# Miniprotein binders against p81326, part 14

Target 1, 226 residues: p81326
Amino acid sequence: MLHFGGFIMEINHISKILEKEREEYIRNKVEEYLKQGFSKDDAVNKANQSWRTYIGHRIQDVIYNLLKKFLKDSGLKVTTDKALNNRNLPEELDKVKRLIAINYGEYLFLPDADVIVYKVENNDIKIIAIISVKNSFRERRFETTYWKLKLKESPVTSHIKVFLATPDKDNEISYKCPNGKPKKMRIILEYELDGIYFLKEDFEETEKAKHFGKIVEDIIEISKKL
Key: E = the ipSAE of ESMFold2; O = the ipSAE of OpenDDE; V2 = 0.75 times the mean of E and O plus 0.25 times the DockQ between their complexes.

## First folded at step 2 (miniprotein)

Design U4
Fold by ESMFold2-Fast, scan of step 2:
Structure U4 (fold): chain B 226 residues (1-226), chain A 81 residues (1-81)
Amino acid sequence: as target 1 above (226 residues)
Amino acid sequence: DRYEVIIFIYGDPEKVREAAEEAVRIAKELGALVYVEERDGEIIILIWGLSEEEARRIAEEIRKIAEEKGLEVIVEIRKLE
């Protein structure tokens, strides 16, 4: 029997580590800015701004490592769009790169696929899912939706599940309006994407919007039906 | 080696399979990489790692093979960046 208690325990452990890492990061950045001559208030503001950028990349790395660890025994492989942009690419990853690429006339471009899950079966590669990791929705709020819609246009990529993973600390898509209605961005993202996985506790789950702790089990189930 | 050919074949299942097998054979003789997928009674064939000249030649050969078998075919040539 498959048991995912270890995954949930690992998420909880990493959450505590990230909280301590935030405190240390901010403390060090505040000291750095103070030494550069900034006021205390400016130093704190700049340190918090720096953390928001840093944590975005940090969460992507955490999700990649967690999925790689917990999907390995199910025969699933995990890579990143960063890995696929290397000039010297192994044959297996070169195939993965082509199987997620989107056509723009004469050109092909990769979607914004922070984490990619695939399997190798009978020497063929099957892409299971791509996961977009967002910690903020200010500038590019529908970017993940754009990539989902483009992937649906091609028979080669239309089966690929597109997921969003986000802590949503600013309550941009997990908050309900006072009238009980979800925000427009939440409605659109949930409608168009195959799922949203929240790295937070305080939100109302739906069939497509779930706690991140459920992602491993969901991906394994999808892979069995492919 | 920056070009690819994507092929969609429709029609009689047995003849579609024969055309797909011929396309894969031609691609492998060129040293190209090949992906084949069946969806909703269609076969999609993707061939990449081609020069522009090779892509145009193979696209024409595969279209001719499919048409000679009475199959409907769509062939697209794309450039990888």
Scores: ipSAE 0.000, ipTM 0.307, lowest interface PAE 14.6, mean pLDDT 81

Design U5
Fold by ESMFold2-Fast, scan of step 2:
Structure U5 (fold): chain B 226 residues (1-226), chain A 81 residues (1-81)
Amino acid sequence: as target 1 above (226 residues)
Amino acid sequence: DRYWVVIVIRGDPEKVREAAEEAVRIAKELGAEVDVYERDGEILIEIRGLSEEEARRIAEEIRKIAEEKGLEVFVWIRKLE
């Protein structure tokens, strides 16, 4: 998009930085494990396992910082579920926490919201979207879907958009029916969620499954209707 | 055998781990299937293969353990259909 060329350029720049970071990380970890007495094959395997853990946290931080930077001029604010779980919560974030939390009788819990986008107008807070960031789909496969369904149950939270952001490097949800076989996870996630944003180029694009470069534009358009 | 208990525990990481380990121990003593998932700031525990009475008892026991440790806890009992 012409309006969001800067955002797309930043994504491309960061992708290159992450690739260089990967090479250096693996090289350093292999040396570390070799010094600990592991064989070359074991050291490489352990380094790759360490990278998979590291990149999960790194992608989440990257997405938070990109959205914070590129939504600021549109009057939108960005926070994280980690910030909302801080013991000394500023008044504004305490209000955000109250507006996004789901009631389970005597308990209130935050949805699986790695990144939260909201706006402040006339001293009123409106939650626009929550974004779940997934580097892999191993264990917590439908948590994002569960939280979407729970948020829909309340008029306070039913307007909140629930998005998934993922590099999906293992092609777990990149296509609906590769080689003629339906991918249950992709089909269910696309059906239930408000959008899936891919941090990769090769995927099946639909109305709800898009390149991450479109997320800023989509969030701004949603915010105008609230 | 048709009941699930889902437990989400949040708070001090050390105490969360203690509560989770105790919950897993209790579930295994009942012969139940148990899965544990760690994520930012919380632990989710799923206990399956329980009778209705077992589900209610384990839910209350784990809730008390978590609350005594000053932790936030969600306990959801579900019947499989």
Scores: ipSAE 0.000, ipTM 0.089, lowest interface PAE 20.9, mean pLDDT 79

Design U6
Fold by ESMFold2-Fast, scan of step 2:
Structure U6 (fold): chain B 226 residues (1-226), chain A 81 residues (1-81)
Amino acid sequence: as target 1 above (226 residues)
Amino acid sequence: DRYLVYIIIRGDPEKVREAAEEAVRIAKELGAEVFVWEEDGEIIIVIRGLSEEEARRIAEEIRKIAEEKGLEVEVFIDKLE
């Protein structure tokens, strides 16, 4: 499929760009902190913390743009939870917001849905999937699982697929423990979520844990069954 | 405005469990929804349905409980709007 081949090529190109961006970012931030009077060790630590915040937003933006580009020809639309938090929403996005919101008694809240995929058929909106983008699991590691369990409780939202997308650079969930078992966090996330997509080459694929390059094909297949 | 408190506690498993049980009790007394996830010496606690003041107070109280037990703790507060 030419469409999916192009997607994989784009991911590989972007991965190389992000690696170069990291080197430049860290170098520049270390220099900046040194000029502010921080020690070398403190400057390096602060630069790494700054990069973790930066790359989190950067990866989310990259995933949004890639999915928007590669799902468009399949009749699928992509938005973000940030877009849905605008006060004056177009009618279509207002409907998306209502279909993904979770009921807490008299209150409705959006899940932590960094990227949202939906389709429009006969003026009716179907939410296909939400994708949580995690650069690090030290901060809010099971937030995606919490939102999956809440969405599952309602017949309105129970069909929505919840995916995690992550580079998992610290190997927190992509590799096995020395005893041959997957790490406990990996077992739990894979059990509760509908899929995990890794932005890395080195890991063992399963039915639910795949290379990010497979996400477009999977989403299109899911959308056909709605 | 409604708030979420996300808590990660690490350290000795027995002490982690004691801290988690105390956190759950406090959250339930406030009428909040609480979700607990356990992982080898770490627990994740998500507390929802709090006001901003309640979120700040519970975050500080849980941090104090964990630190008094010699545990590592990370606490995050989000506005749910």
Scores: ipSAE 0.000, ipTM 0.126, lowest interface PAE 18.7, mean pLDDT 76

Design U7
Fold by ESMFold2-Fast, scan of step 2:
Structure U7 (fold): chain B 226 residues (1-226), chain A 81 residues (1-81)
Amino acid sequence: as target 1 above (226 residues)
Amino acid sequence: DRYEVAIWIRGDPEKVREAAEEAVRIAKELGAEVIVEERDGEIWIAIEGLSEEEARRIAEEIRKIAEEKGLEVWVIIRKLE
């Protein structure tokens, strides 16, 4: 049974739970740093930096589990790049790995595909989408666009949708022209990628830039055309 | 009106699982829909299809169970439209 209202409800519940988790995490980390001899200001700053790293991994895991749950009844499967890096792969995942890998002469590399959506059709694998999850853009601004452009070069991978999912707490890509000045990163990411999904309410919505609550519906529609 | 209860439980993995199983059992007895997400020592549970009274009762019962097991617990009750 597919229930889009349930998906949005689950996202809202997880968001509120993550806020509670953040408050506790910060409190515990501040106390830990104070015990190590840091000043109050330094302890708070270090705790906030630690949270940014922690929440990045946390959001990726949450997205994987949500998509796995809500795409299952549509015949779609979900995996991660971490799963594809295991030494002993089941035949199905080995095929997924082969269908997403990029050739650099004598070397094959996987794109940075935090979450991968695929389907099995007549004993063959079709990759639907890869999703890059980013909590911050400060040091890895166009990584996702690089992988999109590389995938587009091959007839095997050119159909694969490349999405970005982000809370964008620092408003780095939330608006195309804040304060009357074009935001290069938002404009380029939207232009090159197949979609940006925001885990926040306040952002400039376009046909390609949407709330994360739309992602399950969009993926299912894409899969019907493959 | 329909209500839902979202529960986050953290602590010893075995005790967390016991608390989560009890929450699922209580929800199913009420005919409610249950969604569970698990990670090492952490579980998120969403229970949907409850009346306001049922939501308050379940939230308190699960909080009590988790606290008696020495677990950290956060409960959110939401009204569905």
Scores: ipSAE 0.000, ipTM 0.104, lowest interface PAE 20.7, mean pLDDT 78

Design U8
Fold by ESMFold2-Fast, scan of step 2:
Structure U8 (fold): chain B 226 residues (1-226), chain A 81 residues (1-81)
Amino acid sequence: as target 1 above (226 residues)
Amino acid sequence: DRYFVEILIDGDPEKVREAAEEAVRIAKELGAEVYVEERDGEIYILIRGLSEEEARRIAEEIRKIAEEKGLYVLVEIRKLE
């Protein structure tokens, strides 16, 4: 039996580290831009833009490492789309790549899968889930839903769960209107995806929209049914 | 010409169609290959056969068009594998 308290505690610890990291990062970047001759307001704006890019990669790495650590004892393996784009792939990862590739006529492309969870049984690979990590939704509102819809078109990939993981710090998809209705983007994402996992506390949980702390348990349960 | 641009536009159906028609027109003027798929008021567009510069330019133009019309848009620049 697995206890997920350790996972939740580690998420909380990392969250506090990221908050301190943000303060230091912004302060250092503001100084850097001021030295380059930017005004105070421009320096602050540029520093915040730089942080948004930095934290996106940072959160992805955090999620990858957390899932790798906490799924290991369940016999589950974790990789990234970046690992799958290496020129020399181990046989196992080459098989993973082929099992998630989407067909576009004469071409096969990887979905934008930041984190991929799979298992190996009797030398055969089963893909469990793809997790897309989004820090913001300004230009890429339906990227994850596009990949989900494409994966559903093939019997090879139709069983793969597609999850979104996001801090949603700008309340782009966790916000509800005063009448309780979610925004259109939230409605579409929740409808099309297999789940949304929020790296924040203040939102209303649904069957498919949950706190990130529940993702390990959910993935393990899904893997048992394959 | 190894680049392609994937576009997904969502919002008001008439505005989505207007934006999609503009995107297709721009792509065809560049001599690019265009695929369009319509679904429940959202439109998917795939534009292939672009240089990196052309892909960057068309992506920026389409984002601007969608933003001016108050539409939700995803625009991705890809390189052939």
Scores: ipSAE 0.000, ipTM 0.114, lowest interface PAE 19.3, mean pLDDT 79

Design V1
Fold by ESMFold2-Fast, scan of step 2:
Structure V1 (fold): chain B 226 residues (1-226), chain A 81 residues (1-81)
Amino acid sequence: as target 1 above (226 residues)
Amino acid sequence: DRYEVRIVIRGDPEEVRLAAEWAVLIAKELGAEVEVEERDGEIIIRIRGLSEEEARYIAEFIRLIAEEKGLEVEVEIRKLE
């Protein structure tokens, strides 16, 4: 019980830090672009674009570190697709990579698995979940869904839960259209994926679309069934 | 589940061992029974308790890994009674 309370508190603390980090980042980038000779409007636009790229990587790191910290006591391990793309892999991570690779005829590719949760028992590896982290859906709308469908077609990977984690600050998938219906992207993502975890409060929660604070307990419960 | 897959991998001893370990890992992930026999220059893997789709999947993946590593591989899929 107290362990999950600590997780919620740490999410709230990090959220406040990220808000202050955003303000300072934008301020500094606007000043930098103005010194380079850009107009005020161009400087603001460039600063916002720079922040979108920066925060994407930042949120991935935050989620990785939070899950690593809060899943450790449950005997679960966490890694990243970046770690799996290293040339010289430890034996354990090489096995993780092989258990999530997708077959495309003559080629093997890793799914878009920003964060990977697995367990090790008697030198055997069991993949629990992969988490795709999206700060924005403007460029990569259905990548997570594509990888879910590919993983589902293989008996080796079909048990792996595929989750999306997103702050969705631009209301790209958490907003309802004027007719009260969720946007097409939200409907498709929620239907195909095993869960969506929002790093925001302003959305309607469902069985599969939840607050990010619930992800640790959900992963632990899934791991007990494997 | 009534299918068996028999895999024979030949080539460089270190690469053969790694490919065999990968096949065993995948089979265990599927909850299948695995038997491994090592001989000079080859490893034989027998996997039982598979569905037809699971058997085809294992065969496909092992052939792909062997091709990438320059290994010789023979895969046989059998339906058990």
Scores: ipSAE 0.000, ipTM 0.219, lowest interface PAE 17.4, mean pLDDT 77

Design V2
Fold by ESMFold2-Fast, scan of step 2:
Structure V2 (fold): chain B 226 residues (1-226), chain A 81 residues (1-81)
Amino acid sequence: as target 1 above (226 residues)
Amino acid sequence: DRYEVRIVIRGDPEYVRFAALIAVEIAKELGAEVEVEERDGEIIIRIRGLSEEEAREIAELIRWIAELKGLEVEVEIRKLE
């Protein structure tokens, strides 16, 4: 994607940084667990579990900052569900929160919208997309599908695109039928969601499953139709 | 190998039914066999024919919904032969 060469360069640079961080993080965590009295095998296993949690938050921050940087010149704004859960919200973010909140009887809750893309025109806010960031599919893999189902049931939120962004290092959803066996998770996620964006090179590309480098252009195109 | 998940959800009837609906819909999409029994103040869901990974994911999703809604939930995962 030549039109967003700078974006692709940033993705490649960040990928290299994350690999270096992984090596250092695992080394430090293994040492920490050994000090706590765990065996070497247990320390390594716990360090890898800790890395999965750490990288989940780290990749969310990376995606947020990349999208914020590369969408601003298109008049698009980016926020996070963490920002929307602050007690004292700016008026603009309070409006964003109200436009994506889901009704549960007497309660309103935010979807698991790690990153939210919206635009402001004539003091009106239009939500373009929410992006769920998943580093691993070992737990809560249907969470994004649940939020898509909830958003679809309301006329206020039914237009919002729901995307999944993932490095999928364990190849859990990279292919529909690896070794001739259908991967139900990949098939269900692709079917129900509006798109899956991979932070890796090796995956089965479809109209809905693309390299993360395509996400900026896709979001801009969607916003022009709203 | 195939697994069974038994889920018992208790609490506010509106939220209990909501959690149950989500579990049933996901299980059906996975091609699993689903049985639902409603009793006073609780719903019991039995899902059979899941892989171990699918069983754990449904259990985790329901626990997560229960946390959001203040529901009491019991989940049991069993291997079927």
Scores: ipSAE 0.000, ipTM 0.139, lowest interface PAE 19.6, mean pLDDT 75

Design V3
Fold by ESMFold2-Fast, scan of step 2:
Parts: structure tokens; C-alpha cells; sequence
Structure V3 (fold): chain B 226 residues (1-226), chain A 81 residues (1-81)
């Protein structure tokens, strides 16, 4: 690995930057919407919706580029759900799409797979992992779990690891039992998924809940068994 | 108001290049325009288009990164017109 140690350091600094960026973004967007004639409550709501969309895109891009950079020397390839939804797919990506698609009778749908890791051996494709990126848990909190359960139903896709990556800025799933009260979302996500990777320093670490810096090593180890 | 951050990193060439690559990545992540200049024994990074708060924040983070690697770093923040 060329800069493996730098990867962990880079992730810690990115988390801090995203927190600062959020504070400024919200302030500026609230002011913008107020100037457009929206009420204070509407301006705040719209600013939060805008941030959710914005940060989701940024985190996905960061994760995609970091994984692409640090997995290339291990013979692993990385793509995105956006790439798989192009009309003109290269043969390789068309095969990737077919290997993760889920059958609903007359229809085939892709899981919520923001980032996909796979390998190619003798023109045969093996899907290693699907990573769902969540910046908040206010909406669609268990969709990653739904896709994990659907993938487990088929022998073709049951081997695919499903991971969640999140900065969890609001500490929604950082601890299983804060103040003696079980966090249903954290407990269920950890139970059902193959791993949760945090883009932050402060969280309750378990066998399945780790700092994002561990994801490269974990994916490489999984790929060796397939 | 928009600001420019000028960062000069000096030291071990391999570590300097690594720190510069990370700095460029972070700056682009923040939506800034980045310009990199290589000279003998140093790399100069110019980051433009950030607010004062983000400019100060990125300067702080890059300084921490460089110092942790044992590199020498100079940071200058200027207001753009």
C-alpha cells in the first residue's frame, strides 16, 4: 500500500472539516432563504434539506476516491451506483450491475449501493462489498438493512458484504446504550449488517463497528477468501 | 468575502509530496480552487475562494498534518477582492 498510514490520518481530518463545513453551510443557506422571502422556520428546514443532499454527495465522492486509490494495488476495482445507471455501460460494468440486481418478478432493481467493490479474474467478476453512505438517520434509517436481507436470499448474492459508512455527527448510532437506554437503530444496524464504519473518533467500537480507516484492510481480507 | 491560503511545505521530499496531495484533496473537497507549485526542496499550495472561517480551518488542519510528519510549514491567509 503506497500511503496506507496516511489514509487513517486523512479520514480523521476529513471528519473535522465536514463538521465545520456544515455549520457555515447552514448559516449561509438560512440567510439565503430568508432573503428569498421564506419564513424563519421554512428557511431553517430548507437549509437542513439542502445540507443533507450536499453532504451526502460529498461523502460518497470522498469514500469512492479513497477506496479506489487504496484498493488498486490489491487488484480490486471500485464503482458507484451512478456509474451503473448510465445508458451506455461498458461490458464489465454491465456484468457488475447484473450480479447485484435483485429480482422482483418482472422487474430488476439495484440495491442502495453507493459504492461497490469487486474483482476481475479471467474475465469473471466477483462482487466483494457494497457500501451504503449515510450522513444522517432521520429518513430511510433501515434501508441498508432491507437490501442486506434481500441480498442474503439468493446464493448468487449472499456472499456480498454490506457495509454502512457514516460520520454520525449527531451521535445517532455511535453508542449502543447511552445513558442506560438502548439505541434501537445502532443495535439493529450492527446486528444485521456486516459492518459499520465511522468517519469520526468518538464511538463505541465492536467487532462490527469500526473506524473507517479499517475498511481497506477488511475488504482486502474478505477478497482473499473469495 | 473570499480568502486565499498560501501554504509552503518543506522537508523530506516523499513526505512533502504526500502532505501536498492531502492538502489539495481537502481543498477540493471544500470547493476551493487550488494551484500547486514545486520548487527546490519545497511545495507551495495556493487555495482560493474560501470564506474566512474555512480558510482558517484548512490552514490549521494542514499545519497539524505537516507538523505531525516532521515537516516545516508556513501558512499565510489573505483577503481577496
Amino acid sequence: as target 1 above (226 residues)
Amino acid sequence: DRYEVRIVIRGDPEKVRWAAELAVYIAKLLGAEVEVEERDGEIIIRIRGLSEELARFIAEIIREIAEEKGLEVEVEIRKLE
Scores: ipSAE 0.000, ipTM 0.247, lowest interface PAE 10.8, mean pLDDT 77

Design V4
Fold by ESMFold2-Fast, scan of step 2:
Structure V4 (fold): chain B 226 residues (1-226), chain A 81 residues (1-81)
Amino acid sequence: as target 1 above (226 residues)
Amino acid sequence: DRYEVRIVIRGDPEKVRYAAFEAVIIAKELGAEVEVEERDGEIIIRIRGLSEEEARWIALAIRYIAEEKGLEVEVEIRKLE
């Protein structure tokens, strides 16, 4: 059986690898931009901008691979909204896509579901959770909440748990105000979402705001109740 | 609760309406008052009852939504005293 301690160890190992990747990535991108004729200052600035984009996708991929690895022995499957955008979907993924789609009159749209967890029992598909991965809140801090509220409105999707996973390196929602109360944004996100999972050690845990290392156990427990 | 944000979104009418809808939902999440006025090729959204932090964040959120859709956006933040 998989240990959740092993999951935590793998998260720590990946964190150290990502720090090394940053140095190598920036060095290589600076060289690439210099070869294209950019000045040293422009090359450095473009390399840093490129890294910010790269790390966002990299964290999403890491979370996808970790969840896929640690949920498989519990009979749970993991996919991504990127996979669901393929033209020719296998029957199983086509069903997953239809079960998370939100109705806008004549049109169906997918929520912003970076990672999707589901189970298959006797050819029936049950969506367990969707996870939005945010490296920074400057881009779309309430987008995840919007999709949660829309999913909640339909009997087909109202049972789906909506989670946010984030390093929150800028401490935008993981720290409280000086008087010990959460900031308004943290209150709103925690109230509306089913959980927030932080990829960092330094924050105060609540019942809904937890260390990312707890996500596998939480998802397995939710799946048993469906 | 003393800040107002005025947002003007311009571009493709269908995309403008989607961006405006998302702005309204964000404002409602903050418990703010919202007024929407549709004109030819643009939508004007006025949001009241915001803190300074909330005003800045809704302005940023709507800019990112509009930029993703290739829309033009103008935002004004004003303190109502």
Scores: ipSAE 0.000, ipTM 0.099, lowest interface PAE 20.3, mean pLDDT 75

Design V5
Fold by ESMFold2-Fast, scan of step 2:
Structure V5 (fold): chain B 226 residues (1-226), chain A 81 residues (1-81)
Amino acid sequence: as target 1 above (226 residues)
Amino acid sequence: DRYEVRIVIRGDPELVRIAAEFAVDIAKELGAEVEVEERDGEIIIRIRGLSEEEARLIAYWIRIIAEEKGLEVEVEIRKLE
């Protein structure tokens, strides 16, 4: 559809902005570390490590804003786990929080839900999807899978779709092994999660592993069945 | 802030990793120092710089996760001098 073409164009535009931002960020950080007395090689390495941390938060913000913009006309609302951890929570967001919270005996915890999509019908809230945003799989490789398994345990939360969104620039889960078999991490994530959306063009597409440009249409279709 | 929690998790490698990563995430949110050692068939996690209440909380959470996932877990809380 035409409106989804606009979404794809905006994703491509933002990808170009993020690449320019990366070049400027690294250049400035290298200069900063050099002024602090680090060697050129150390400054470059530290700047690259700093970028990896920065881009993780930046990609989450980008995804939140894109989904908020493109789901609005479908009557869908978008929030973040950071918003739900605010001490002064509006009634609507308090209801969202209660509908995704996981029970650990006398304790309640939120899943690591970077972006949350829900709808409101007659003051009643239905959670559509939780999206985990990962720039790197160095640590916490299966955290999203853990939260998916916990959500499936309750009839209140078992319908909630859990998606992973990632640029996977290091080809950690989009890379296929020489013998044609995907890496173990890719197999496990695809098996347990409801979908993986890649912010890149070159990967093995499957029923569950898709281009990020398809996420809006998929979420809208899911919401119609709730 | 003088308590340490030592966790040893054993079982299915994928489930052990998930449980270990959850423990690490909680420790980091509490501002604690965490050290992880992976061995064949088990993961050892040491968390330092905890209050007594935080140490008990982490121990409680990891025991629940281990029980639900069918993992073997050993948790030890120690007061550091």
Scores: ipSAE 0.000, ipTM 0.117, lowest interface PAE 20.4, mean pLDDT 76

Design V6
Fold by ESMFold2-Fast, scan of step 2:
Structure V6 (fold): chain B 226 residues (1-226), chain A 81 residues (1-81)
Amino acid sequence: as target 1 above (226 residues)
Amino acid sequence: DRYEVRIVIRGDPEKVREAAWAAVFIAKYLGAEVEVEERDGEIIIRIRGLSEEYARIIAELIRFIAEEKGLEVEVEIRKLE
C-alpha cells in the first residue's frame, strides 16, 4: 500500500498516479480471471472492461454524494438504481421504484437511472428527476434519450426530468465540428433531454447544456413547480 | 473571477488518504489545478482555477465526505488575485 508521502503533487502527477492504480487493478483482475479458468487473452480483455466499469461507478458515487449533500436542506431526497435493486427495500424506496417503472406489456422495467431525485409531500412521493452519469459514449450514446422518450409516454412519468451528467473527457459532445456546428450526438442529446451538465470548465454553455454546479439550483426550481 | 479551495484533512491515515483521493478525482474531472502536500499526519489540498460556484461545491462536498469518515477537516475559499 503506497502512501501519498511527504511531497507536493501537481495536477499532471494525478494522471500518472491513476495510471499506476489502473495497472495494479488490471494486474490483480487478470490474476483473478486466470484463477477462474479464462485464457490469458480473455483475462486481459475482461480486466480492461472491469476497469472501465470501476471508474464509471466511482464518478457515479461522487455525483450521488454531491447531490445528496446539496439538496438535503431543500427537502429533496436522493437515491440510486443500485439502492432500488436491493432485495429488502424500505417502503419509501419501494414507492420510488414503482413510480419510475415503465410498462412493456406484461413486464415492468426500470429505466437506467444512476441517480434519482424525489420529494416526500403529504406522505406521497413525487419523482423530480433522474440523472444518467456517463464517463464515455462509446457504445450506448443514445440510451439516455431512449429512456426519456419512454417516460414521456405515460402521464405517471411524463413530468420526470431526465438529465445527463458527464465529464466528457474525450470531448465527444462538448466540442464543435470544424464547421462550428455542434456534433450530431450533442445536437440529438440536447434536443431530447431536459439538460446536460458537464463536469468540466471549458465548454460553451447553452440553455440546456450547463456547468454541473447549476444542477442543484435547477432541480430545486423544478421541485417547486411540482 | 477564479477561486482557490484549500483543504486540510486530519485523522486516521488510511481514511485521510481516501478522502484526499476523492478530492483529487473530482478536481481532475473539473479540469482544475491541484496541489497535494502531506505534513505530519495531515494532507493539504489546494485546488485552483475554479469559479465561485464550483469552489463552494468542492468545499462542501469534501467536508461532507471527510465528516462521514469521522475526519477533522478545515476548508478555506479565497479569490485568486
Scores: ipSAE 0.014, ipTM 0.432, lowest interface PAE 7.3, mean pLDDT 77

Design W1
Fold by ESMFold2-Fast, scan of step 2:
Structure W1 (fold): chain B 226 residues (1-226), chain A 93 residues (1-93)
Amino acid sequence: as target 1 above (226 residues)
Amino acid sequence: SKVEIFILVEKDGRRIYYEFEFDSPEEAIKALEEIKKIIEEHNPDRVLIWIRAEDEELARKLAEEARRIAEELGLEDVEVRIEGNTVIVYGRK
């Protein structure tokens, strides 16, 4: 049986694990850089920079594993764009890749689809959603929006839901009008995407902007309509 | 704009998108410096550079320079497609 309370509890547990993991990672990296001859200040700065890269990959892996675990009993399958880039691709994943690829003249490229949710019924594959995972929004803030707009151009891909998942620790898209100034990034992302799921408690909730704890229920509901 | 440039770089399955718009062909040359910086910074496994210029001559000139930059920075398999005033440069290690 599906227990969405269990999903929320597991998210909270993993958040605590990630905080401890950060402390240990930074400590170990500072020690490494000091041994390489860097100053204390440089070692700390380099360790923090290294953590920013590490946590991006780590959050993607966490989201993949959580969705795979909690969607399995609903007949839904989960894969990653990393898996779709393997040299020996199973027939099922090769079909998934073809159903999500975008045309650029003679070239086909995958969208920024860190996590892909699909279902198989009578040997027919339906792509339900793609989830882009963003830890920060510096210069590539509308990448997910670009992929959503490209997917809408084709009848093969126009039904695919495009979601953004983010801890948004720098509060770049957590509010529409912080301090009375409209945040273009939050406003545009919410308008164009099918949903934004926050891995944090403090954000402006709307019909499309929700806590990550809602994502499993939403995906299952969408899949029933397809 | 008179010139539009889209750059997609991919490394270890991660994709980063850049977009530039220039109202003057002269300013579009500055985009070549940005392309070089982006490829140097990310050391990508793949790159896609899409250019739409006001005319085919400018598009060809920008495509030739973008190809050279990609090759110089270690993308050995570089292919260029020209469709009127639109150019697509694809590079791969």
Scores: ipSAE 0.000, ipTM 0.112, lowest interface PAE 18.0, mean pLDDT 78

